# VHH binders against Fructose-bisphosphate aldolase 1 (cfxA): the designs that were tried, part 5

Target 1, 359 residues: Fructose-bisphosphate aldolase 1 (cfxA), of Cereibacter sphaeroides (Rhodobacter sphaeroides) (p27995)
Amino acid sequence: MALITLRQLLDHAAERLQGYGVPAFNINNMEQGLAILAAARACDAPVIASRGARSYAGDIMLRHIVEALAEMYPQIPICLHQDHGNNEATCLSAIRHGFTSVMMDGSLQADMKTVASYDYNVDITRRVTDAAHWVGASVEGELGVLGSLEKGEAEAEDGSGAEGKLDHSQMLTDPDQAVEFVQATRVDALAIAMGTSHGAYKFSRKPDGEILAMRVIEEIHARLPATHLVMHGSSSVAARLQDLINAHGADMPQTYGVPVEEIERGIRHGVRKVNIDTDCRMALTGQFRKVAMESPKEFDARKFMIPAMKEMEALVRDRFERFGTAGNASKITVIPMDDMAKRYASGALDPAVATAKAA

## First folded at step 1 (VHH)

Design k3 (framework vhh_3k1k_2)
Fold by ESMFold2-Fast, scan of step 1:
Structure k3 (fold): chain B 359 residues (1-359), chain A 120 residues (1-120)
Amino acid sequence: as target 1 above (359 residues)
Amino acid sequence: QVQLVESGGALVQPGGSLRLSCAASGFTVSSYSMRWYRQAPGKEREWVAGISSTGGSTSYEDSVKGRFTISRDDARNTVYLQMNSLKPEDTAVYYCARGYELFGSDYDYWGQGTQVTVSS
């Protein structure tokens, strides 16, 4: 079918001239899935469909939503991904239920709030990676903790993430540690901390390039050419969406997310997976509020859902175009997980460590 | 002001050993990733070894793994590269480098280098 592993998808993204990025969108309900796949069809784009660690839909429900979407849109490769797995049980449950990719987030303890030791992260991530690779599923790991360099604080994403103020060494992924971590765990993808945080409230000022540590991305990519880099907390918190929400009875403070131009720069330097959740939530909520305010007698939930899906579809289409994902779905032939398992077993997908260029 | 000064380079016979030192001033080495690079005549600089700012994890290029050891002395603000079982192919100028600044600086600090020659 159309379900693709993260490793195959991101290998394809990296093999293209200049590379492209693939957005990973959280799916919490049927309507989000429909909007995402309508956009994917329109753009000829593959997509990563993510379950958040504390999402209300559950892994069984999301598997069936994605299977229905794969049947409706057989031309679109869909990666079914468990985001922020807090322990082996969460990751193995997702694999058992047919997920093609999992994230073992060992940068935090199982409570998803307390910063974990490096040794804990290596040990738990290696165990999950071994199990996942035996069945052909891909694994994303994480080093560092997301936090805003301007704020010096971390924000939780879907109930996970470090809380309170972080020291600066916890806010950026150390490239030497990244090389050692990937060699030890054999993860397919690595989420890196580069000075951005999860959630809608990112920056008090419009960020410039110095707020994001792009040199960290460049060095890690150069030294780990076969490991795909992941940006978390990559919503732009567009002024248009803030204005949509506030024009219809909300009071969201003026804040700034990660500029799409900086995400594009990251993609040029080795970022292949870009996690987006907040922008989609804002698009849906903005349209729900608009219908409620402009049509106070409306009681048909579909009259709220249809404009919300259209707003989200437009957002998703923009990201497929800007990340270079558009035009690539038709160029991918999905490799079944059983065959990916054979490739992992042969060592063909093992991490590569390259001599870094002079800095 | 940030400064890195390498020392310890010498002429040694194949199979010999050397310890290189990198003395840092103007910053604390334990707060940064510290790296050793080398450059042989006519070749680009290549990464040799690294030690992380967090936990002091070490990493090595495959050709030196098991022969070279990177370490740091936080009290002396100095990074070392212990080189054992030296081969002629290890002949190069060795450079100490500071990793990325916490605020995304594009400025990497390099020392002037120290020459290591492995020859009979």
Scores: ipSAE 0.000, ipTM 0.135, lowest interface PAE 20.3, mean pLDDT 80

Design k4 (framework vhh_3k1k_2)
Fold by ESMFold2-Fast, scan of step 1:
Structure k4 (fold): chain B 359 residues (1-359), chain A 121 residues (1-121)
Amino acid sequence: as target 1 above (359 residues)
Amino acid sequence: QVQLVESGGALVQPGGSLRLSCAASGFTFSRYSMRWYRQAPGKEREWVAGMSSGGDSTSYEDSVKGRFTISRDDARNTVYLQMNSLKPEDTAVYYCAAEPYLWGTDSFDYWGQGTQVTVSS
């Protein structure tokens, strides 16, 4: 069974009548992978399995976990994606070890904390994209730095991401720069800053009204109709999961994430990849804590892991259904990376740019 | 000249079996993904089955899973659709399609002319 590239998967998502989004779930261990693929099988959904930039599970380990999952679930297309690559070496290492997709995050310097210049971002992302496309791998780039519009501040995730206060212009992607960036780099997907942040503490109170800079999504999609938009920091941080954790010996501050309804709106306007990490971590941790509190004599790790996997599976199933991912796995025939490389070389996958007026 | 020619369509009774063939010429067949579509009168064209280049993965529409099998013979430049346990609702013109094309569109580079399958008593 071959792993699917991000470009093929998101092209399929975009070409359906109403379009659909594909969740990208961080995978750090075998149990998360089993939960995700059980849900994918139940929903007939393709999926993106993502490695965080500083995840303790290395690219070799995650490749083998995902390879095993692909063998166990042969009808489910799985995209293996390296999130937030900090430089060429990180991205190329992932590709060398069998990843079908990488993110070159040139919005930050290699330290993943210092905001980079636009020119730095274009140069490094272009280099990675050229190399990745030669071997058929897809590339996601990023413009703007993730941050909360309410807080005016970015939060680090997996030891990456800007910390401290950010200029408002650094928190929203400029559509003119997005067009220039995609033309220069030829990325398959673009992560755009629209007011969301990494982690569990996205908003101090329940979001009211339009919480995302939806105009940014709409304008960029209109001008780059063939480039797939990516939402980072898209956990909803559901009150139910916070309550599950806090009822069982934790002291997690009350906070609010991105409503699923706003993610659905983004999908209608060109968002095709939706990154989810925090919700999955909360689902697992909530059930671990519940077993520990309710069964203090339990020492069998399976008795902790099985309820955790079921909680995560339920969350993953919900996202497949709500994003429109469900029902699509059986409709996809995976194209091997060598054939994707030929398509890139032919120019068939080049960016498309729409002008405000026909000449 | 690129050409796809379907054959094997026939009138068959419910519960019967039929094998469709699609002979390809004019391109390097082994390097292209192949799909089967069908269209019943008054309905939109529906994807039925797909097989990747080299034949390492297959996919099927839910209503045909377990009943239909797609396969290919790269030495003969031919793709097949084995249809078992046929139902009246399988009645349609069946089309063969080849890449390059974008997934999920009707803007394929190469299409066959279709072959009629009728399932009735």
Scores: ipSAE 0.000, ipTM 0.106, lowest interface PAE 22.9, mean pLDDT 79

Design k5 (framework vhh_3k1k_2)
Fold by ESMFold2-Fast, scan of step 1:
Structure k5 (fold): chain B 359 residues (1-359), chain A 121 residues (1-121)
Amino acid sequence: as target 1 above (359 residues)
Amino acid sequence: QVQLVESGGALVQPGGSLRLSCAASGFTFDSYAMRWYRQAPGKEREWVAGISGYGGSTSYEDSVKGRFTISRDDARNTVYLQMNSLKPEDTAVYYCATGLDYFSKEPMDYWGQGTQVTVSS
């Protein structure tokens, strides 16, 4: 009952003074769902439950997990979102299985590896958006590809992503193209390629790469004030979690993610949806390893999962607080998809384009 | 029956902030768009900000974008206009409005009585 569309949720996020961001957490099993919703309850936070890996949990399993969570936590608006759809069939199948939001990732071809043309992206995203809006579901599109500005390479996100070296222009979303794309497709949210290289000076990153990426967010938000911006690949990969994993028999190489402070900057500049997956996986894995090493006689899987859920819950609570999501669940009245469909049909949810002058 | 009552208008200094409220009654508030308009002496009434029902998509006049924020509290049947970085040019009577039968081709509009905002040194 508490299933909310992405458009309604992110509209609410944008309405607040200074706005807030909503984390989208990948759910692969029951334990992750329980940890996320326990945190949401504690923080009075709405949440986006995301399916990234199509081959793991699947639409049917995730739908039933989230349906159970919605029944257990009726006070929490939950957006059931299908991430990185590769074609119309994948997106429409998710909607048919009860998803309230889908991502059509037309920046890549159906193989989710080969960079697509702009025209391909517009055509396929428009087709999915039209169909989704007829039934009240929201659509997220993408321009550019997720990649590291430091390395000049694309990176896979939850089994999807371009491979190999990319031109700088492919890794940053062109604001002019973003305006044209949103007008043509009428997507509710836009994932933008800003580069993931927002590190501090000590991280072997070029300072100018950080400045350019943030300017892209600011400019697109200013020109598309009614379209919600999405950050992909937003795990912080905290040293604490790396240390937890490595202290308990692993050899995870030192790596760096997006500092939470940089995500907070993005939210101030118009980012409303923040995709997080790796941090949650690290929290779970760290505690699994800790129990295995410190309690070699333990054979009850629950004794591994309970500390893992607590570690993940603490992480999720922190993100709800830092993104400004906390305190907002009780302020939202969920609108059913059938009513959102009427809203889309009326033109009330059409994109807005800001120009220098109204004539 | 249908009533919109604005409040919160005041005299403020340039650069100051003010929050206007509009209390609504007599209709299913959460289902309908709410809008703010303003009218300065000797000028036409102009649209300032809008917030949709069923989602709360927001839109703003260019001159107030980044300074004003429209929001709604459906539990209290109230719409708000948070005004920051106020300028003398923002001096006007501010009106709350709604259109009923939102999905109709010609929704009926209802207006409040207005609340005076004066920005002066």
Scores: ipSAE 0.000, ipTM 0.087, lowest interface PAE 25.4, mean pLDDT 79

Design k6 (framework vhh_3k1k_2)
Fold by ESMFold2-Fast, scan of step 1:
Formats: structure tokens, sequence, C-alpha cells
Structure k6 (fold): chain B 359 residues (1-359), chain A 123 residues (1-123)
């Protein structure tokens, strides 16, 4: 039943021959949790269950949903992760409510809209990291501003995101700053800007070349071999899901996400955590709409929810298989947070920096 | 109304090359994954190659890796299979199929199939 920390989970992912990635799925309700864990059991996959920046279910409700899921699926290690924390209070509150991992998003000010200075990000992320590590919880930081390379704009996900147009230099993480940031903050994982964006509307044209700035990923990983890289905004926005939604009374604009093949390339180059939210929301909504149109006399919400859960479960299974997460749950023995706290205190989990550039 | 029409099948000598085409009509071709299958006399139908709706992912059966290349042209609603270094064992009727991976059933579901084109590799 014990929840796993992000650091232990991603260290395991990195230790395996060739490494693997772990998708982080948002859980907002019971149905999403059931779909994710059914898929995890089928694939023997560990789970990162994420709470977005904006509370829908709330920390207390999500903790109890995840606790119930851990009891129902005792063979599956579950990391309970708070995504996009805007300040120390939010991150520490999540830990107090039983989260094993938090993200301090110091790339934005506490309003979650205004771009923060580098010094602000270092200071706030270091304070959260120190406090989290004292109790054994893991910390993910963010450096750079997420946005589409095609549009030059940042998009908000779950009410969080930079406002306005971005310079190209603000759209990609500087590897020199990444090294300095990780040394200063001691974060376990780092979200980097590599050409992704949040939400369903990623690209205006069909992707057919390099979508992610692979050289940026490769350089940062080579210089920070013990820090796990995180991709935000990693939904693929599959044409099938868009068609499912639009065939049943919606008007979702034609758009393109990050191809799963590009995410697989990122995983080969050091990406260990892959955030997916939009694809799951589309799977649920598509089936809700389908039932509504095909069965106009249906009023039992369960008849809408069950097909939605099955659609989402299938998508989650695909991502576990394609990221290499499948087959690994049974290979993990969960380390309690109190023991993780001792490892942090010993310096055994401190960041490693390569002595020479390996680009 | 919905049709997949394969062409390009022929008799070819071992070591030769062929390019198969599959022209699609009556559905939104650009939203479908496309696959090639083959069936030799007295054997079950086997998967040969696949290409995702976006063209960003291609996959191949082990026996054809490095010899066959799948591609698509969405402007012409056509999928291609370039076959190089052909072997007698490649003799089969080749079918194209349009579908999606059925995640709920953990298997591929094909909405549309072509009628097939015969490839014979013999001296």
Amino acid sequence: as target 1 above (359 residues)
Amino acid sequence: QVQLVESGGALVQPGGSLRLSCAASGFTFSTYDMRWYRQAPGKEREWVAGISWSGGSTSYEDSVKGRFTISRDDARNTVYLQMNSLKPEDTAVYYCAAGTYELLRDSYSFDYWGQGTQVTVSS
C-alpha cells in the first residue's frame, strides 16, 4: 500500500537497461483513477498520479481516491504528485495531505501568469526542495517557459501558464542555466522547455519532422546525468479522438499534438516523466458525446462513464507500453518516505554534474 | 462508396523490386492508420508493415525490415509499399487496410480492407 516517491520511481526507470519513461496522468475523479489503475495492473506498470495546479477534486479527495486505488491494486507502486505548485504553502500543504512528490513551478510568480526571474525561481524552488527533502518527498522544478515553437506563444493548462508572446530564447531551456539551477536547488527532476505546449491546441499543421529540440534534451541530460528530465504538454491529440468528439456534435478545431514517436526519442535521451492530461480528457468527452447522441433516452450517468473509462484505460495502456513503463511494477520495492529522508540527508541523492560537456 | 484499391502486383525475379499502391476513397484517409498484410497459399494472413495517420511512425514485421518501406501521400489518398530484395518467400496476395489500434480491446481494428494484389517472386 505505501506510496512511492518520484525520485525512487525515476531512479528505477533510469537504472534499467536502455531506461524507460513513466507517464504522469492527471486524476480529477474516481473514474479516471479506476481507468489508470486498471491499465497499470494489465501492463504491470508503476503509476504517477498527478493533481493539476487548479484544484477540481482537492488534495484531500485525491489522497483518498489514491489510497483506495492503492488498496485495490496493492501490486502497483503509485506516486502521488502535486503538479505546478505556485508557492511554498501549496507544496507543503500537498505533502501534509500525503503527497509523495511536488512540483514547485518557480518559472512563474505566485499568480501563475507572470514570468518570474531566474533568481526568484532558484530561491523559491530551493526552499521547497529543502523542506520536502527533510520529510522524504521529491521535488520537480521547472526552467524555461513552455510554448509552441510554431506559434511563439505560451498556452495555459489547468489555469497555469505564461501570458503573452515569447522570444525564442524564452521557449528553450538554456543548458548552462539548467546545470546552475539544479546545483543550486537540488531538485530531483527538471521540467525543461523543448518545444512543447499545454492544452489540446499544440500545432496548427501536421507534424512531419523534429518536433522537440532533441539537441537541448541530449545536452542537458549529458551534463546532469542524475537529474530526471520531464516533458510537459505531451498529449498527442490523436486524430481518432478528435474524430470521436467531432462526429458526436462538437466542433473541436483541427490540431496536432506531440507524436508518440517523438516522445519515445526523448525517453531514449533522458526524459523519464511524461505529463499527459489532454488526451485523457478527450477520450472521456468523446465517449460521453457518443452515448448522448446514439442513446438519446439514456439518463444513467454510469452508462456514459463506463465507456469513457474504457476509452481512457485503453489510451493509458498504450502509453505504458510505448514508454517502456510496462513490466516494471513487479520489479520495484517501495522505499518509505522516512528512509528517503535519510538518503537525502546523507547527500546520496545530491545532483551529479558531468565534468566536461558531452554534446 | 468506401474503397481501397491495391495495384502494382507483378511477377518478379528474386532480388528484384516492386512498388505497391493503395488508393483510398469514401472516408477521411488522413485520420486513419494504414497497414499492409499478405497471405501466401495455405498460410494465414500476416501483417507486413504499418504507418500511422501522421506518417511519423512506421513499423515492420521482422522478416521484411530493411527490405520494405511503407509511405503515404495524404494529398492523393494513397499508401505505398516499396519492396526491395524480393525473395520467393515474399510470394503472396498483398492487402491494404485502414483502421486504428483498438485500445479498449488491445488490438487493431480495421474498418476497411482492399481486395488484394498478387505478388509472385519466381525465376
Scores: ipSAE 0.000, ipTM 0.124, lowest interface PAE 18.6, mean pLDDT 80

Design k7 (framework vhh_3k1k_2)
Fold by ESMFold2-Fast, scan of step 1:
Structure k7 (fold): chain B 359 residues (1-359), chain A 121 residues (1-121)
Amino acid sequence: as target 1 above (359 residues)
Amino acid sequence: QVQLVESGGALVQPGGSLRLSCAASGFPFSSYAMRWYRQAPGKEREWVAGISSSGGYTSYEDSVKGRFTISRDDARNTVYLQMNSLKPEDTAVYYCAKRGYTFYKSEFDYWGQGTQVTVSS
């Protein structure tokens, strides 16, 4: 079965009544992949399988895990995505290894920590996009450094992301700059800074529902109706999962993520790809710790891993339902990359730009 | 302000064809994805077909794939649904819809008045 490109998948997501979001789950091992695809089949949901910059499994291992999953679940469209590519070589290597989608993160320099200039971001993202489109692969770009509005600082995740304090203007994407960036680079999807942050430690206190800059999301979507918006750092860090971990011998500081209700609002306003990593790690670790504490004589790793997979599967199923992804896998016929390359070459997939008064 | 006006519905025999039109006004048509829905008596409204703002991607409900084709003419602010090989099960009121996601508009899609398609011998 051919893997689906990000552009085809998110175009489908955008064509439904209110639009739906597609979660992008990091896969670091076989168990995570099995849990995600079991949930995808149960929900009839397409999915994005994401490789982070410092993921536990390398490009080759993840490609083979996802190919095995595609063979086991041929009815589920799977997008194999390289998250946070730091340069052309990383992005092109992923495509050469069978990835159907890459993120060129030109908001940071190749070290994945130092904030890059706008011109650097445009130049490197344009080069990767041109090359990827020649072979039918999709490209996600990033504009504005991901950070928390509450904290005024950014966190690294999987070895990528700005570290330290940022001024407020670096934490929200400028809509005028977003339009210029997409026209210049022709990216299929755009990660925007809208008040979210990487990792589990997003907010020190429970948010009162004013977390995401919805008007920024609305304006960018209205002005770039054919470009799909991406939310990074979209784990909810639910109190239940923190309680699960801490009740079983851990000492995780109390923190708050992005409420699922806010992610649903983002999806209504143009978000199509939702990156989730921390919630899945917490579900696995919390359940693993529970078995260890409640069954101190258990030494069979399968007795830890099977219930951990079930906990993660339940979380993934909930997100497919809440994002509107459920029910859509059977409605997608995967277009091979060679045919996507022809569509890119014809101009059929070019960015569309609406003026602010025409939106 | 926003108006969608469907037309083209008629009584046809099984195996026949119809072309539905939806004339749009009151918004920048070329910037919005357009969709067709249908509702048969006693059933919930179901999605039939969609076309992206660029026209570069189309999508269809499984029961109509290969028989229906959605298209758009941005110069005329019109979206079309070409229906071929019609079946009695296609009998429904057909509705045109646009996305409600804009800088100036609410989250809800706008529906037209609908156009009745009846497929019977």
Scores: ipSAE 0.000, ipTM 0.143, lowest interface PAE 17.7, mean pLDDT 79

Design k8 (framework vhh_3k1k_2)
Fold by ESMFold2-Fast, scan of step 1:
Structure k8 (fold): chain B 359 residues (1-359), chain A 124 residues (1-124)
Amino acid sequence: as target 1 above (359 residues)
Amino acid sequence: QVQLVESGGALVQPGGSLRLSCAASGFTFSNYAMRWYRQAPGKEREWVAGITSGGSSTSYEDSVKGRFTISRDDARNTVYLQMNSLKPEDTAVYYCAAKTSYLFDEGSWEFDYWGQGTQVTVSS
C-alpha cells in the first residue's frame, strides 16, 4: 500500500546473492498504470512508476494515478520516481507532490540540451541529494550522456536529452569520475552511459552483444558495490511489436533495440534499475491500431484500450520474469520515508568505495 | 494532408556528388526535427543524418561523416542532404522523416511523418 523509496527497493534487489533488476516503466495515462499493476500482481513484482513528459502526465496527475493503483493493489510496493529532473526546483517539486525518488540529471544544463561540466553536475546533484535525503527520498544521478555508440548520436526522451553528435568520451561513463561523483554527491543510484539510445532507432544492425560497454559497468560496480547502477533507453524494440504496428497501417523502418539477454548480463554485473518506455508505447499503439483496422464499426475507446492494456501487460510480465523481479513483492516490507530519512542521517546508507575488485 | 516528397535521386559515378531534397507540406515545418534514412537492397533501413527544428545542431552516421551534409530551408519547407565522394555502398533508397519536439509529445523520438523515398544508385 505504501509507496517505497528507490533506495529500499534496489537494496532489496541487490541483497540476493545473484541479484535482480527492476524495470522502471513510464506512466503517461491510466491505462499504462493499470497494465503495469495487473502484471505486477500476476508476477508478485514490485514496481518503479516513472513520470513521463512533464506537460502530459505531470507530477500531480502521476501522483494521483499511483495513489489509486496503490489502493487497488495494496500487496505491490510502488516506487514513484521522477525521471530526468533538470534542476533543484523540478526535483524538489516532485518530492513535495509525493514522489519517493527523483533523478537529478546534471549531465545536461537546465535546458536539457547543452552538455554540462562535471563540476556543474556534482554541485547540482549534491544539492538535490542533500535535500532529498533530509526527507527520506532517494536520488538517482547520471554521469556521461546517453547516445547511440554505433551512431554517435544523442536523442531526447520525454523532453530530456542531448541533441546532435557526441564524442566517445561523452557517451561512456568514466569509472574514475563515477567514484569521485558518488563520493561527492552520495546518490543512491547512478545512471551509466553505456551506448544506449532512446526511441525506436537505437541500432541500424543487430547488436553482437558487446555494444553495451559491459566492461564499464563491471568496473564501476566493482569500485562502487553499494551504489545501484541504472540502464536508460533499455527497450528491446522487438520484431513482433514492429510487425504488429506495420501490419495495421504504420510504416516503421526495421530497427533494433537492446537485447533482453544483454540487459540480463548487466543485471548480473550490478544493474538494478532498467528504464523501459518505447516498448510499452509500441505495445499500446500496435493494439490500438489493430482494433481500429479490424473493427471499423467500433467507437468505444475502451474497446481499443483494453486489448492495448493486455498487450502491454504481457510485455511487462515478460520483463518482470526475465529481470528476476517476479516473486519479490511479497518479500518486501515497505519502510516509510520518515524512517529512510533517519537511516540517511545515521550514515547507514552512505556510499561504499572499493579500491579494486574486492567482492 | 501531410506529405514529405523526396527528390534528387539519380544514377551517379563513384566519387560524384548529389543533393537530395525533401519538400514538406501540410504541417508547420519549422517546428519539426528532420532526418534522412536509407535502405540498401536486402538490408535494414539505417539512419544517415539529422537536423534539429531550429537548425542549430546536425548529426551524422559514422560512415557518412565528412562526406554528407544535412541542411534546411524553413522558408521553402525543405530539408536537403548534400552527398559528396559517393561510393557504391551508398546505393540505397533515401527517405526523409519528420518529428515534432513541440507541445506535450515533446522528447519522444517516434517519427510523425515519412516520405516515399528516392533512389540513389552509385555505379562504376
Scores: ipSAE 0.000, ipTM 0.106, lowest interface PAE 20.3, mean pLDDT 81

Design k9 (framework vhh_3k1k_2)
Fold by ESMFold2-Fast, scan of step 1:
Parts: C-alpha cells; structure tokens; sequence
Structure k9 (fold): chain B 359 residues (1-359), chain A 124 residues (1-124)
C-alpha cells in the first residue's frame, strides 16, 4: 500500500466536474488520527494528514502513526504532508522519512518569523521543488503573508508566522508574482494570502461581507489553471464549539473564523487544499473540559479522549461532505512516488500559464 | 470533466499527408497532457504521440518518429496530429486521450479521458 502524493490527489480533486476540496488536518497524536480516519472511512473520503511546523509529534512519529492508519484503513488514500517547512533540510528530512508531500514556506526566513524577500522565496522553493520532484514528492509553496486585513496584524501558530503589523502588500498575494513564482519554482500547489490568519482570534467582529479576497483566488486560478490553490487558516471557530468550551469552565472571548460558505466559494474558484487545525483542537478541548467539569472525580484519560474523538470525528465528517471530498476515496488508485518522479521528469506535470485574466 | 472529439480521418494514398484534430471541452484543458493512440484491425491499441501541458515536451513512438508531429492550441482547446509520409501500416482508428499527469505511456492513468476515434485509411 502506498501513500498518495499531494499532486495526484489534488489533480483528481480538480478533474471532477464541479471540483472538490481536500481538507488537510493536523495530526499531533494517535487520537486525532483515529478520529480523522474513522470519518474518512464513513465518508469514503481521501485525506491529507499534516505535520505542523513546530514538530509536536515529530516526523518519524507521525510517519509511523499514519502508516498504521493506512494499514487499518486500506481503502482511504492518505497524503502525508509536512506543513511549513522552514528550509531545505526540514523538507528533505520529511521526504526521507516517508512523507509524500512538503511545504517549503519561503515567505518567511528560516526562523519562521522574519518576512523573506521574493528572491529568497523563489530560490529556496525552487531548490526544494527540484529535489522533491526527483523522488516524486509534491511541493506546496507560499506567496504573501498570513494576517488579518481588519487590523493589519499577523498571528503566529505552531511557532510559525509573521510577527507584528503588516503592510497591505504583505497580506495579499500579487497575481503577477504568483505566475512568475510558479513558472520559476514549478510548485504543485500554492498557498496564497487572501485575508486569513492562523489561530482562534481571526476576527473580533462577525463578518458582514466577504472576508476573503475572492477576486485574488479567481485571478490566480485563471492564470495558473494547473496549479492547485491552498487556503491556510481555514478553521471556522464555530459558535457551538466556543459555547462548548465556555460552558465548561473556560473564558474564550467571542471570535469568528472563516465561514464554511466562504471556503466553499474558494473551492469553486480553484482552491483544492484546505488547512484546518484550530477547529479540531477546539473539538478535543471542549470535550476534555466537559468531562472534567461534569465528572470531577474522573482520572482515566480514556474517558476524556473517547468523547473528544467523537466530537472531532463529527466535525471532520462535516468538512468532507461540505468540501465535496466525500465519495471520492474509492475512485482513486494511488500512483507510487517512483512513477510520479517519472511524470515530473517528462515535463508532464509542468505548470500551465494562461495569458487571459479571470472573467 | 473533459470530453474529446476527434476529426480529420480520411482515405489517403501512400506518401500522402493528413492532419487530425482533437477538440476538448471542459475545464482546465491547458493543464492536461494530451496523447494520440491508434488501433489497427486485429491489433492491440498503440501509443503514437504525446505532448506536455506547456507544449514544451513531445514524444513519439519509434515507427512514426520524424513523420508525425503533435501540437496543441490551448486558445481553441484543440490538439493536432500532423501525419506526413503515410504508409499502409498507418491504417487505424486514431484516438486522443487527456491525462493530468503524463504525455508518455509510463503507466495508464484512471484520469485518462478518451475520444470516440477517427478512421484513417492509407490505400489506393
């Protein structure tokens, strides 16, 4: 059984008549993996299992957790993805340890805090892409910097992310730079900055209009029809999960994430990978707090973890259904990385650039 | 989803030329590698030529190399096969196929879309 590459998975997502998105869920432990794959099996959905930048589980540990999950759920294609790689060594280490996909985040310097130059981003991303493609692994790059358009502020998550206040030009991906970047680096997928940020405190006010720069998504997709777009910071921070947490002894202020409806709009316009982390952490934490408050004498961690897994499984099922991922796992036959390497070498997976702008 | 329609098949004398067209409908045509295949009566289907998404890479089966040229026009969502110096053994139904991954026949892809075919006969 082979794990699927990101490129093969997202090509399949784009090929379907209406297109679908694939959620990328962070896995930090066994319980999250079990919840995600139980949902994937129930929905017949392929999935991207992501390792976050700060390495809570480590790439070796996560590789073995995902390998075990692939054996338990042999009908589900799983892409094992390293999120926010800070340099060549991190990305190549992930590939060496069995990851089928990496993100080279050259929008930040190796410290994952200092905004990098465009030339730095192109150079480092090109080097990683060349090496990854030689062995059949896929590469996601990033242009622009995640931040809140409301405040011009950046948020760091998993020890990664820009610090301080950002200029408008740092918060939105330039479509002309996106075309040049993809031609230069040949990345399979591109994360674009369009007004989202990491973390639970994305917006202090309920959105009353479009919160994503949908025109940026549309223009980049129209000009790069073969490159898959990625949404970072795509947790919805549902009121129900905030209420679950706050009803059981927490004091999380009211905040708003990205509405699922806006993510669905992005998928219609070329978004194929949707990164979700915060919602899953809230689902787990809400149930942990509920058990602690309602059963103050409980000390068996399993009595906390089982309800938490069920809460997370329900959330993951909802995202598979709403993104159109559901029903597609059984339609995919995994192409091994060695064969993907031959396809990259032949030029068959080269970027396509259209001269016409979005309609 | 991609729908493919071939055209241009005809009866041609040995040494003649013919251009086949494959018109594609559907989204992201420019992201597809395109391939031509043929099947002669009583024989297996054979890969003939392929062109990458960018048009920067092409490849041909040895028996047609130097005689056939594959090209694409993404503005018209069309791929072409220019066939020169035709021989009786080139007689076959010609099919075009679209693949997100490859213009080369390294492996068959479940993403491949096929046209209905166009008959080429080389005889007099």
Amino acid sequence: as target 1 above (359 residues)
Amino acid sequence: QVQLVESGGALVQPGGSLRLSCAASGRTFSSYAMRWYRQAPGKEREWVAGISWSGGSTSYEDSVKGRFTISRDDARNTVYLQMNSLKPEDTAVYYCAADRGSYLPFTESQYDYWGQGTQVTVSS
Scores: ipSAE 0.000, ipTM 0.103, lowest interface PAE 22.5, mean pLDDT 80

Design m1 (framework vhh_7b2m_4)
Fold by ESMFold2-Fast, scan of step 1:
Structure m1 (fold): chain B 359 residues (1-359), chain A 121 residues (1-121)
Amino acid sequence: as target 1 above (359 residues)
Amino acid sequence: EVQLVESGGGLVQAGGSLRLSCAASGFTFSSYAVGWYRQAPGKQRVVVASITSGGSTKYSNSVKGRFTISRDNAKNTVYLQMNSLKPEDTAVYYCAADLYSGWEPYEYDYWGQGTQVTVSS
C-alpha cells in the first residue's frame, strides 16, 4: 500500500465545502504510531506522521514504523513527512528513505537558530522543491519566523527555533512576500507566522480575544487559493494535561497554548495542516508519571505504555473530530509518488495566484 | 479461545458484602496478571483492583480497605471480596487478563462479559 503525498492529502482537504484540517503528529517511537493509527481507524481519518529534526527515531526507522502501520491499517492514508528540514541534505535524505513529504525550513539558517534572509529562503526552498517534485514528493516551506507576539521571541521545538528577540515583521508573514515566495519556490504548502511558538510554554497567562493574526491567514489564503497553509506550534497545552502531570510529581508551570477554537478558525480560512507535538508528549508523560506514582512497584514498561497510548489516542481522536478530518479516509484513493511526479511535470500542480482585492 | 466468565453479582443492601468470581480458560492463568474493572451508568470503565502472577495486589483509592482481590491458580479463578458496599459501588464489574502481545495495544486485554452489582440504600 502506497503512502500518500502531502499535496494529494491537502488538496482533498480543500475540496470539502468548508475544507478540513489534517493534524500532523510527531512520531518518535512505535507506541505513538500505534496510538495515532488506532485513533485514525476509529475516526476514518487520514493522518500526517511527522519526524521532527531532533527525533531520536531516524528517518530509516520511522519509514519502517510507518510502513508497518500502513500494513496494519490499510484503509488509512498516511503521509510520511519530514518536519523542519534544515538543508537540502536532510530533505533529500528523507525522500530517498521513502518520505512522501518534506519541509524545507529556509526561514532559518542550517543551524536552525539564525534568521535567514528572504533570498536564502527562496533559493534553498526552490532547490529542494525542484528535486522533490521530480520524484513526486511534496514540499512545505516557511515564510516568517515562528514566535510569540506576547513574548517577542521564539521557543525551540525539536532543536529548531530562532534565537534572540524578534520584531513584528519577523513574527508575521507579509502577504505580498508570501505570494512572491510561492511563485518563486512552487511549494505545495506554506507555514506562515501568525503569532504562535513551539513547545509547551507559549503564553504565560490565559489568552483573551483573538491570539492569532487571522487577517494574515485570510489575506494569504485569498491571494494563494491553491497553496495549503500550515500552522506550527498548535498544541493547546490543556489544563487537564498539566494537572495530570503535576498531580503525579512534576512541576510544570501554568501555561497556555493555542485554543482549539482558534485552530478551527484558521481551518475555516485556509489552514489545512496543523502541527501537534507537545500535547501528545504531555499525554504520554502524564500517564507515565501516574503509573509510576500510583504503582511504585510496577516495572513492566507495557503497563506504562498502554495507558499512555490510550490517553494519546483520546487526544488524537478529539483533534480528528474537531479539525473535520474524521470521515474522510474512506473517501481518498491514494496516488503513488511516481504518479504525483507526472502531475508535477505536467504543470497540473503549479501554484495559483488570485488578483482578488483584500476583504 | 481465551475466556473470562464473571459470577457473583447481584442486588445487595448498603453495608453488605458480595464475592465476585472470574473463571479463566484458554491461557496459562498462573503466568498473567488479572484484575477487576467496573463501569457505572454513564461513566467510563475504571480499574478497581489487580493482582499479579506473583500475588502482588493493587487497589483504586475508592475501594482500598473495603475490597480484597485474590487468586486461586489451581482453579484458574480470581476473586473480588467486596465489603462495606456503598450505592456508588453500583456498576457492571468486568474481569480482565493482562495478555498484551505488543502489536495491538488498543485492543484491551481479554475481558469477560461483566456481572451487574447493584447496591441499594
Scores: ipSAE 0.000, ipTM 0.105, lowest interface PAE 20.1, mean pLDDT 81

